# Ledger of designs, part 103: VH-VL binders against q9nrl2r1430to1533

Target 1, 104 residues: q9nrl2r1430to1533
Amino acid sequence: GGVHELSAFEQLVVELVRHDDSWPFLKLVSKIQVPDYYDIIKKPIALNIIREKVNKCEYKLASEFIDDIELMFSNCFEYNPRNTSEAKAGTRLQAFFHIQAQKL

## First folded at step 7 (VH-VL)

Design s33 (framework fv_erenumab)
Fold by ESMFold2-Fast, scan of step 7:
Structure s33 (fold): chain C 104 residues (1-104), chain A 122 residues (1-122), chain B 110 residues (1-110)
Amino acid sequence: as target 1 above (104 residues)
Amino acid sequence: QVQLVESGGGVVQPGRSLRLSCAASGFTFSSYAMHWVRQAPGKGLEWVAVISYEGSDKYSVDSVKGRFTISRDNSKNTLFLQMNSLRAEDTAVYYCAKYTRYGLRGYYFDLWGQGTTVTVSS
Amino acid sequence: QSVLTQPPSVSAAPGQKVTISCSGSSSNIGNEYVSWYQQLPGTAPKLLIYENNKRPSGIPDRFSGSKSGTSTTLGITGLQTGDEADYYCATWDDSLSGYVFGGGTKLTVL
């Protein structure tokens, strides 16, 4: 198990980071750039935080890892109107994630 | 009528204080972050400060940090800039501006006030 | 010194086309959307272009924006005397964690 799953999580996070549609998800949103973000989004997360959790062996189950990735997409769709480039990027990246996550 | 109207500018001596006001009308003021932008005589635009729609988060340019405080009263549809320890370098026209965002990276100022003039001279 | 570099002035004759450049870096224009503002003498700035190439209602199609890499350009066709103004680009800078304006370009119509 666990070691194999952590390697799979690392590989998947790397694939997400390299994807063209990852740009809204690479780092936490800036409070100065987006002042209202943290008034709306109560559990902020980003790929750099998820990758750090993988590297620190904080995910015990694949479901925990998947929940954090899904939270990231949920936050994107909650904050960003559907017609934004952010929401469109999120939709494509989430579809890519769902295909890759079938291997977990 | 959708508009922003600044007031409170004037001529003051160095070290004095001024409080600028910006009255908003014609839109839901409490749903937008607001900015102050200034322009020294013959110079370009310089961002000064921003405040979140609830007033919980405030940020200012380093050169005014500790001297200027941005605040708002959503019940009165009014934005404020408290300016303490004024310097000659603060002489400028001060504009309030409505911040419009569509997504994370797209911000723009779609509504500006006419500006209020602050002159700091001895 | 501005983080975003614009030529201080440009000029052209009535009816001609002019372009105003705004050059930045990967920490600003290369990663962020850009807006453009027109400031007529003695007036407040007015939004011309947002999200690189979109016009707000009421702005004629003579005004256009484009972005390539770390630079952006404001295009004005069919120049009119009433276009004489200062033009500013603006964006977010990730390295400064702040809002930035270009130094401004004064447009003179002959």
Scores: ipSAE 0.406, ipTM 0.814, lowest interface PAE 2.5, mean pLDDT 90
Fold by OpenDDE, second read of step 8:
Structure s33 (fold): chain C 104 residues (1-104), chain A 122 residues (1-122), chain B 110 residues (1-110)
Amino acid sequence: as target 1 above (104 residues)
Amino acid sequence: QVQLVESGGGVVQPGRSLRLSCAASGFTFSSYAMHWVRQAPGKGLEWVAVISYEGSDKYSVDSVKGRFTISRDNSKNTLFLQMNSLRAEDTAVYYCAKYTRYGLRGYYFDLWGQGTTVTVSS
Amino acid sequence: QSVLTQPPSVSAAPGQKVTISCSGSSSNIGNEYVSWYQQLPGTAPKLLIYENNKRPSGIPDRFSGSKSGTSTTLGITGLQTGDEADYYCATWDDSLSGYVFGGGTKLTVL
């Protein structure tokens, strides 16, 4: 993990956040809005958390960063049926991520 | 029958306190976040507060922060709103409303009570 | 003063179509599902539309919802006298950490 990798992580997070399909992932799911979410998802994560970890240099390897992003998508697909707006957005955003992640 | 029934409304002077209750029946009360919504005479709907299904998370509108407290007793299927330091502008019909349980960002009220009237006047 | 902006009133004759707009921002309508509520005179609100464009059981297909960007629209076709009511858009606001309603629209059937 050098400066280049950290910069790459930062840039990728920015691109993910700015993506049109990022809305399900910008912050942690609200227990108020989705009461049963945390009964199902045991490792919650969101882009704001990942961004904070990047800023704090908590990722030493690209694989660690990628794992958190993949976890974020995995959580989405675990909770949401594929025909939901959230799952559809997740599918598109994940595809975008996979392309961008090749730069890491 | 699925329903919400509010109670505890009345006429009080400014500065006094009032406690509203909402009795839920016909559904698993403890599985849903619950809300209070109020409507001043001749005015629109104003969201007041929300409490999570287990009561660990609460939010409220700024105008009632420090004065109103939302709570619940799941063993009694009852939602509460403790209203302190009441003001004239708190005069309204107060509704309790049930949140939906399912779906990421499925944020809507699928069940409402008929409301209880609170009048604050000197 | 409402976070979500609605026209104060709309009117049309029976059988006609009306639309009610609701304008918000990126912190609410832009990022959240929108719901609509009907409030008949002297009654509690009733869910009319949820998740932008879905109808609960019992709501006729004359009622429709749509969302684009930071705005949403309620459509009512085949207007009936019984549709005379107040209509409210609503959603969660991330910046306020709270639910928000529009100012309400009074629909008059001429």
Scores: ipSAE 0.020, ipTM 0.701, lowest interface PAE 4.7, mean pLDDT 91

Design s34 (framework fv_erenumab)
Fold by ESMFold2-Fast, scan of step 7:
Structure s34 (fold): chain C 104 residues (1-104), chain A 122 residues (1-122), chain B 110 residues (1-110)
Amino acid sequence: as target 1 above (104 residues)
Amino acid sequence: QVQLVESGGGVVQPGRSLRLSCAASGFTFSSYAMHWVRQAPGKGLEWVAVISYEGSDKYSVDSVKGRFTISRDNSKNTLFLQMNSLRAEDTAVYYCAKYTNYGLRGYYFDLWGQGTTVTVSS
Amino acid sequence: QSVLTQPPSVSAAPGQKVTISCSGSSSNIGNEYVSWYQQLPGTAPKLLIYENNKRPSGIPDRFSGSKSGTSTTLGITGLQTGDEADYYCATWDDSLSGYVFGGGTKLTVL
C-alpha cells in the first residue's frame, strides 16, 4: 500500500503510455467514430481513465489496478479480430505489462 | 444495388425550413453511422452532421447547431436532415455518406449519394 | 479557414507526376488515418484512398497516399485528362468530434 504502491502504479502507467503499442489504449473509443463498439464492449476503459484513478488514489489493492489493465486488454481482443494492428499491439503491450507487473 | 439517394432539396426564402431524406439500399443500414456533408457553389466539402447507427448519439458542426437536426429511421432505411431557420450561407449541394471503419481508426466514407440542391434565396 | 490545409491548385501535363499536400495537426492527421476523395466536375465525391495509403477496388495504382507526422500527400503518376478533378483529404478531428475535409485542390492537366 500507500505512497510506495501508488508510485509504482504511476510509473507503470507512464511506461505503458510511452510504449509504441499503446495507441489503441490511450483514450476511450468514440461512439460516433466506432458505432458498434459499446454494443459489444460493456465495460469500456482506457489508459487515461486508469491514470486518473491512480492519481485519485482509487485503487486500494494492486489486484484492482491489475484487473483494470487486464480488462482493457480483454476488451481489445474481444472487439478486434486477431489479425488487426490493434490486436497485435494489444498482445505485445500485454506481454510488456505482465513483465512489469511482477514488481507490484 | 448498393446506393444512397437524397431528396427534399429546393429553393426557399431565408428563415424557412426543409427536410432532406436519404434512402439507403443494398447494405445493412442499421449497422452504420451516417453523415451529411455539404458543398456550397464553387466551394469545398464541409462536414455537417453525423448520427450513430441506432440514433442515440448525434453531432453537428457549430454553425448549424440548434437549427439542423439529423435523425434516422432504421425500419425504413432512411436518413433525415431537418433544416430550420435557413440562411443564405446554407445554400449548397447536400450529400449523405456512409461511414465505415475497420478496428478503431480505419474510418472513411465508402459510399456517397448523388446530392440534393438547397438554395436559400430571397 | 479549413482545419486541413491544401494548395488551391496544381497542374501538370499528361503523362507527368503530381503530388498534392495536406497539412493538419495532432488532433487530426497526427492521431488518425487519412482518406482522399476525388470529385470529377459535376459529380459526387468518390473514395480514392483510405487508411493513409490503401486503394479501394477499381482505383489504379497510379494513385498513392502517404502520411508523415501531421501531414499527408496524394501522389498521381501517369496523368490523364480524366484525372482533372478536385481532390480532398479528410480525417477525424478529436477536438471537434467530427470529420474534417481539406479545402480542396483543383488538378488541371494541361
Scores: ipSAE 0.306, ipTM 0.750, lowest interface PAE 2.3, mean pLDDT 89
Fold by OpenDDE, second read of step 8:
Structure s34 (fold): chain C 104 residues (1-104), chain A 122 residues (1-122), chain B 110 residues (1-110)
Amino acid sequence: as target 1 above (104 residues)
Amino acid sequence: QVQLVESGGGVVQPGRSLRLSCAASGFTFSSYAMHWVRQAPGKGLEWVAVISYEGSDKYSVDSVKGRFTISRDNSKNTLFLQMNSLRAEDTAVYYCAKYTNYGLRGYYFDLWGQGTTVTVSS
Amino acid sequence: QSVLTQPPSVSAAPGQKVTISCSGSSSNIGNEYVSWYQQLPGTAPKLLIYENNKRPSGIPDRFSGSKSGTSTTLGITGLQTGDEADYYCATWDDSLSGYVFGGGTKLTVL
């Protein structure tokens, strides 16, 4: 195959997915595992969805991309108490994201 | 005044049914998950069940599954516990308790009722 | 029997300090906020500590909470006769998908 240079958004998503603390965010929360999740979170989102949007060029502005990422973290913190593994992972991943987002 | 008031307790024979109610006042009832907690005579607290703020999600302790059903009527600010197939070991003071959020995980009870007594005996 | 383990009883003289331990596992205390409740004789439980170490309004600073790993501890300093009660730790358990209480600790003021 040919060489493809990832966009800044694509590259950042790849970095987020590869991060050790990405496990809560890789895909949408399972309703079976967390029955009340979607009663609480009305705008669910995950890295796989964001990646798809990037691939489809749905983000015209960096702010739109950032908003979705921040929504992902916001959802995590809204549902998960701060002392949970998910929230702790989210805190670290968000910090990582904020550093990387400076390049956008 | 913020309070919870339980009712419906009584003395029943094994196998019978009983329905407990918990009337809430002084706060936005529909915004919070609600719980039932019971305490057998001379024993510790045992969590029984939880229902989400809208009533769409419920959990209960294994010992009451299939027999007890938690429900709520937000229009009446009332929590319910339908208890069927009652057993002697269900004898306890039953408390309703308010969660601090509408979700079900990792929160705490900031408001308790005074309890209603259920006695199951032949 | 209880998912969370507490000592059945503790005792101390007025003015002294007591600690009540509560041990659980990674599916509850290890991963969730812990709360503590005081139950005076013949009364309903009352929130004493929430989110591991926070005190609700009206709870004196004589009461404290701490958490480490899969265990939590309630501390009571300047013990008063009015502190004689049962104390319960509690938290959500992810494995059980339910709330859990400790077995309770009876505090006697000598």
Scores: ipSAE 0.019, ipTM 0.678, lowest interface PAE 7.3, mean pLDDT 91

Design s35 (framework fv_erenumab)
Fold by ESMFold2-Fast, scan of step 7:
Structure s35 (fold): chain C 104 residues (1-104), chain A 122 residues (1-122), chain B 110 residues (1-110)
Amino acid sequence: as target 1 above (104 residues)
Amino acid sequence: QVQLVESGGGVVQPGRSLRLSCAASGFTFSSYAMHWVRQAPGKGLEWVAVISYEGSDKYSVDSVKGRFTISRDNSKNTLFLQMNSLRAEDTAVYYCAKYPSYGLRGYYFDLWGQGTTVTVSS
Amino acid sequence: QSVLTQPPSVSAAPGQKVTISCSGSSSNIGNEYVSWYQQLPGTAPKLLIYENNKRPSGIPDRFSGSKSGTSTTLGITGLQTGDEADYYCATWDDSLSGYVFGGGTKLTVL
């Protein structure tokens, strides 16, 4: 992908990071705080990792970028029960992402 | 030694300012959201404010909005509460407290400081 | 006025069981994980229960939590004199965008 595609991905990641409901997604879940997380989640990812991939030009297609964001939400809903603050934050942030991603 | 130590409390007149500090040790301070919680004499616990792990996102209780500002310096492992335009109802013991997570919502306090006393009186 | 309602006091004899209630609404307990804190006289609060019913390391199994709808309870079995303290329920409130504590319950053992 081109420079303008990278700019679009960076802008979207910044919007996600700034959203009130980004707190479960800002960085990788701590193995110390949540020891069983990595027994359940085999492909962990977070917004800081996605942003680093954008900056290193690792996304060649918008679909690859979208897939990583969707993996992040999928991991959230797999680990966290529906009644948790994490799952509720994930639901609201995912809805926001789907609106913004229509431009990609 | 995993601990939080508050300082900066004292006796002040209404309308004055105080800056509270909370020194963290024994854990990676920069990885966790931090909170201020207060307790008026003989009363219950009241949450005051939270700040995210990097310091960019904050929430506070309505009664202190525009008067109190939470901030942090991760290079010094220190949390701050700048308290302006102090009122008699701000009289309390102020605790800093740690979330087990980097974010602003949905958790619990796994570590508390011992508190610092603020008295606002005329 | 506290948005989470607890009884102001509860008492029982050593070895007995007590249950401390905490009632809220759909914007807090009905929608978020609940925690319980113990505050011994003259000390900072200490975490007793997190995520409705889990205990941190070092908290004995005599302490338990449960949640149903917009209410939660703290159960203490085998009461000991050292359990005399103030107990607080707490959670995040979506409407207030802030963390909220119950008014506190003073537990007296005889």
Scores: ipSAE 0.005, ipTM 0.564, lowest interface PAE 13.0, mean pLDDT 85

Design s36 (framework fv_erenumab)
Fold by ESMFold2-Fast, scan of step 7:
Structure s36 (fold): chain C 104 residues (1-104), chain A 122 residues (1-122), chain B 110 residues (1-110)
Amino acid sequence: as target 1 above (104 residues)
Amino acid sequence: QVQLVESGGGVVQPGRSLRLSCAASGFTFSSYAMHWVRQAPGKGLEWVAVISYEGSDKYSVDSVKGRFTISRDNSKNTLFLQMNSLRAEDTAVYYCAKYDSYGLRGYYFDLWGQGTTVTVSS
Amino acid sequence: QSVLTQPPSVSAAPGQKVTISCSGSSSNIGNEYVSWYQQLPGTAPKLLIYENNKRPSGIPDRFSGSKSGTSTTLGITGLQTGDEADYYCATWDDSLSGYVFGGGTKLTVL
């Protein structure tokens, strides 16, 4: 994408990173701490990877950016049972994202 | 305890090479993007290069592309700058700095080293 | 040939107020958060302001930042002799895909 898309996507990623519920999503899950994660999750992604893609202008359409954010939430809900702190944080952050994404 | 310490600077002739190191302590080095920033004698700050938290993605200022390579070893909490084909205009104090982000694009440097001096002179 | 333009110097007396300007474009200040750095003589730079107007822990409220359009300003009130330093604005530049600094402003407290 262009400079305008970069600005809009970066602002949204920054808002997500600053949200209290972003902690499960800031970076890729550690293979040392969670060895089975990569056996279960086939398309791992995190906010730091999405931010790097925005920085490199790799998103040409808002839908591509939204798809990566939704993949991140989907991975969270696939790996983590609904009653975990991770899944609860994901639910709240996803709701916040859906409100903010209306501006894209 | 939270600090960055640069080393590897020195006096070299044009065309030679130097490798700078930056030792990090007191924070989770592997979680942050890292930068090199330089300052020529009596001049302002000039950004040189950035590397992402994992080391896979990099950017550098055009004047050093093809000559300088930024890298990191997260197991040793160390950032590197390999400087090849040095020129007189590369003479500067080189600072390593910690970014506020994991990726290549963040917003500010919250921690700086004390710098290491590189002098390229015949 | 800095992409961010600052006055080269500014001076004022102890106890006075000073404002340092920094001008950029839509690819940097216009789209990005701005930071300011203080560099005391013979020392490494230190973060003074981040995200346009926020202060790190330990930075007194005498220092303030503001941003409007493609420009930003650093305000210093109650000037002290220890404030003599070079001040740099800085931000990410989308067109260059890199971090950029202003040319720096030398503050002299007379």
Scores: ipSAE 0.000, ipTM 0.567, lowest interface PAE 13.4, mean pLDDT 86

Design s37 (framework fv_erenumab)
Fold by ESMFold2-Fast, scan of step 7:
Structure s37 (fold): chain C 104 residues (1-104), chain A 122 residues (1-122), chain B 110 residues (1-110)
Amino acid sequence: as target 1 above (104 residues)
Amino acid sequence: QVQLVESGGGVVQPGRSLRLSCAASGFTFSSYAMHWVRQAPGKGLEWVAVISYEGSDKYSVDSVKGRFTISRDNSKNTLFLQMNSLRAEDTAVYYCAKYTSWGLRGYYFDLWGQGTTVTVSS
Amino acid sequence: QSVLTQPPSVSAAPGQKVTISCSGSSSNIGNEYVSWYQQLPGTAPKLLIYENNKRPSGIPDRFSGSKSGTSTTLGITGLQTGDEADYYCATWDDSLSGYVFGGGTKLTVL
């Protein structure tokens, strides 16, 4: 996409990072902290990776950016049972994202 | 019995080497990350190093980088800490600890050994 | 210096309540789950609290944990003489790529 779209993506990623419920999503999951994660999740992603892709102009369409954010949430719900603090944070942050994504 | 038993501690002169071992039993050793934690006489706990369940990922505290190497042998249910170029400030009780993590960033030590004493003195 | 700050000591009488604070930053407590450990003199540490506020089997409900922002607290109610120990908060630090402990708090039951 264009420069204006890139600026919008960066603004949205910054808003997600600043959100109180972003803590499960800031960085890639460590094999040391969660050893079985990579046996279950085959396409890991996190906000720091998405922000790097935005900065390198790797998203050509808004849909590609949205797909990476949705993959991040999908991974969270696949790995974490619904009653966990991670899944609850993911649910709230995803709802926030859907509202903000209307601006794209 | 679910337990961790450390060995290999002793008294050694500065500049020399020691290898600590931690024998695990009663759980599937190969499924868990393992840590070394030390405590100098009269001081608090200080994390030393960690190794992933398969052995490919390792991290250690800056003060021991280049001198200490953490390793494991899953076929023998044993964790190791190779300590080279020992200094007086490495004098401590060394604990091995099992790392349990269920969910993102939910790690904690649910099992500790009794520790092995390392004294570095001239 | 430790990257997690605890008071060096705290004291109270049997039956009373005490709280032990632990302050960190966005790279550790602000971003990660916290654990608390009890160390009786001459013994290995024992897990008291994990994932901010959960107790392992065998730990009485007199022990509680809570986290707010970049700080966490350990609460002990109904103090007993057997609670005299050193208490440590602990978590992973993302900037250091390592596990960190607080400096420890010595609890004296008067």
Scores: ipSAE 0.012, ipTM 0.644, lowest interface PAE 8.5, mean pLDDT 88

Design s38 (framework fv_erenumab)
Fold by ESMFold2-Fast, scan of step 7:
Structure s38 (fold): chain C 104 residues (1-104), chain A 122 residues (1-122), chain B 110 residues (1-110)
Amino acid sequence: as target 1 above (104 residues)
Amino acid sequence: QVQLVESGGGVVQPGRSLRLSCAASGFTFSSYAMHWVRQAPGKGLEWVAVISYEGSDKYSVDSVKGRFTISRDNSKNTLFLQMNSLRAEDTAVYYCAKYTSDGLRGYYFDLWGQGTTVTVSS
Amino acid sequence: QSVLTQPPSVSAAPGQKVTISCSGSSSNIGNEYVSWYQQLPGTAPKLLIYENNKRPSGIPDRFSGSKSGTSTTLGITGLQTGDEADYYCATWDDSLSGYVFGGGTKLTVL
C-alpha cells in the first residue's frame, strides 16, 4: 500500500478511538476483570493493538485491516448478550465503521 | 443467603504473621475474581490484592508485595490473605469483596464482607 | 496521595443538592467504567453506582453518576440526614494493574 492507504487506516482508527462507543474496544480485556472472557474468546484484539499494527505498517492489504476490526466486533457480540451496554456500543460503532470503511 | 464473612484478625506484634479467611456463601464462588481491601483507622479505602476466579493470576499493591499472599480454595468457597512481616502501617479493617460485571467491562464490588480488624502494635 | 482525587469533605442542608468530584487519568477513569461506594459510619462500604451511571436495586434515583474524560461526579439531590457518609469513587487502573479508590469525601448534612 501507498501513502493514501496508510493515512486512511490511521484516520479511521483515530475516528473509532474518539467515538463515544469505543470504550469497550480501547484495549484488551483483562483476565482478572473478566474471568471467563479468554475461555470463550480465542482471538482477542482491541483498538490499541490495531492502531499499533497500522503505525508499524503491518497491514499489507486493506482486507487485513478490515478483518481485524471485524474480529473485534465479532468477539464483542460472541461474549456480550445483545441487551448489554457493550453489545449496544458495539452495534453502533460497527455501523459507524461500515459507513467509513466504504472509503477504503 | 448471599454473604462474605471475614475472620482471622487480631492484635499482633510487628514482624509477626496472620492469615485472614473470607468464607463465601450463596453464590458460585469459583466464577468470580475476589479482592482484599483495607481501611486504616479514620482513613480511606485502600485496595490490597486480587485473585482471578481460577487462582492463576494475582496482583497486589506495591507496599505489600513480598509480604502478603492472596490465595483461594474453591472447593471450600474460601479466600485467604497470608500476611507476613506485619508493620504498624498494616493496621486496618480488612474486607473481602466480590468482583462482578454485567459484561466485558465495568467491574465493581457488588458484595462486601463486614471486615476483620488487624492491629499491629508492640 | 490517592491516584483518584476527591474533595475531603462537602456539606449542605437537608433538601439541597451536592456533587462530589473525582479526577483521575487515562490509565483509570479515562479507560474504565467507574463505581461509587457509600460507607455509613461503622459499616462496610456498599455499592451505590456502577458502570458510571447505573444504580443497583434499592438505590433511589436521588443518586446519579456521570463521567466525562478522566473525571466522574456523584450527584445527590434532596439531601437527607441519612446520607451522611463517606463516598468513594473507584475503578481499575491499567498502569498499576490494580483497583484504585479515591481518597473519600465526607458528606455532612447540616
Scores: ipSAE 0.020, ipTM 0.683, lowest interface PAE 6.2, mean pLDDT 89

Design s39 (framework fv_erenumab)
Fold by ESMFold2-Fast, scan of step 7:
Structure s39 (fold): chain C 104 residues (1-104), chain A 122 residues (1-122), chain B 110 residues (1-110)
Amino acid sequence: as target 1 above (104 residues)
Amino acid sequence: QVQLVESGGGVVQPGRSLRLSCAASGFTFSSYAMHWVRQAPGKGLEWVAVISYEGSDKYSVDSVKGRFTISRDNSKNTLFLQMNSLRAEDTAVYYCAKYTSYSLRGYYFDLWGQGTTVTVSS
Amino acid sequence: QSVLTQPPSVSAAPGQKVTISCSGSSSNIGNEYVSWYQQLPGTAPKLLIYENNKRPSGIPDRFSGSKSGTSTTLGITGLQTGDEADYYCATWDDSLSGYVFGGGTKLTVL
């Protein structure tokens, strides 16, 4: 909670969205495009959902925000083999996130 | 021996029904989402419908919703398209296609059947 | 009208090179992988290119794909009469929540 934490979360989400490697994470995976995704991934999440939670002040602790971002990356690595463009983008974006998250 | 073979096409009058079948062989049918794609005479390709590998999720193009139903029988390695209330604009070659994904955004049709012709006459 | 725009036809002489363009938007080519299909007269479509620039086994390196922004291009070098066919680009469209094909390009080798 608080204004400073919300401002920090919003700034970080905006930086993630603007990163070149954010494309697999901008919105939820489509059930039409990838029907088997939701058989494998039980807690789907994406940056648009995380940003909405930030804007609605739903994160009370920095750890809750970090947990949702890490869930997003965990889902990516669980579904996508390591040699895929999605997994490579996830690896680079996660490294970027870890550097930025040190400020939270 | 990896192949898809369509059947069930024919010439029908408007308002009638047809059921198309697609027999799969040479791969693990139950592991792949399957699609129907059609092509009107002298025209381009149009996606029609998809079904998930277990049959639990089904989606179709708006122009056929309520008239066409996609289904599958994994025990028989067969895909179906039930076409009701057929219209002149449904006249096309109907292809069965196997969807292969190596990524969330990399879906493509790596295997196609030879097609079955549906003509809705007069 | 097609969601993905291709020229209706393209032609070149044997041995020359040709490029077939495919233009889309941010809801399709701009954020999705593209595939290309070849359809010889009287036959089913055949996968030529997947994931923007990859070739399946059996497709010669004369065929290449590339993507830039909201457009993609199929390149064919060393044209042969056997390359006469219709070519389709294809991808997923987020706004339509469906798979879409370009209108097709008829290649003629004169």
Scores: ipSAE 0.055, ipTM 0.701, lowest interface PAE 5.8, mean pLDDT 88

Design s4 (framework fv_erenumab)
Fold by ESMFold2-Fast, scan of step 7:
Structure s4 (fold): chain C 104 residues (1-104), chain A 122 residues (1-122), chain B 110 residues (1-110)
Amino acid sequence: as target 1 above (104 residues)
Amino acid sequence: QVQLVESGGGVVQPGRSLRLSCAASGFTFSSYAMHWVRQAPGKGLEWVAVISYEGSDKYSVDSVKGRFTISRDNSKNTLFLQMNSLRAEDTAVYYCAKYTSYGIRGYYFDLWGQGTTVTVSS
Amino acid sequence: QSVLTQPPSVSAAPGQKVTISCSGSSSNIGNEYVSWYQQLPGTAPKLLIYENNKRPSGIPDRFSGSKSGTSTTLGITGLQTGDEADYYCATWDDSLSGYVFGGGTKLTVL
């Protein structure tokens, strides 16, 4: 499309951010809020970081964008026990992402 | 058993200093971030400061920056608030509170002390 | 003035239902868990709701929480005179790099 049209990656990130289950993923986890997070999770990432990478045209392939989103979910499931609200939100948002990502 | 006990409050004139202590017992103090929260007479709760479990990261409300310092001694299971250059507006009951980490975003205060009163006379 | 906005007071009769609102922004309620605290006159605050809608042991199911976007509500059903207290919503604010409380809502049971 046009130079002013939103990229497919930008549109998808905006939809993820607006989703009710995005709250665990909007920003990087704080050391004050979660003391042991960075001891367990070696490659932290969040939707604000991914959106910034999209805006800077850092994703050259759809697979690179998808890999960062999947890393975000993988981190969630690694840190959070499956019965937590975080893990449940992650499961629902990941399912939403998989449906939308079929368009990429 | 599981409790937080504040001490060090009192009546003091503007411009002077006080050091508050919070003695923790019945849980692994070194595993939790700790907060100070205050409440002026007849007013709501106001967050003051937080310190990470090992003491390396600290944040405080802007109105006390440069005047108040939060610290902890994990070997003594004690949290501190050093209050310098006290103002009438610092008059409040000061609570220490235990910050529970639950998942990546599930933090809350599950344990509060009884509070210690600081009155800055004017 | 508080970063999180609550009504200053609410009142209802015994046995009725009341809801207390708490409005914030994307830097606080929009991206963080919300807790609610009850403060009975002359006492320290007590945890009432954590993680938006969960109750600690000992809190009756008359108390409930919910979150939608940048707002959260505390619901109390079957009101009792012992519920007269100040109620505070609370969360972390990324813009302030600090924890924030709502201004508090005084509940009066008529």
Scores: ipSAE 0.013, ipTM 0.618, lowest interface PAE 8.1, mean pLDDT 87

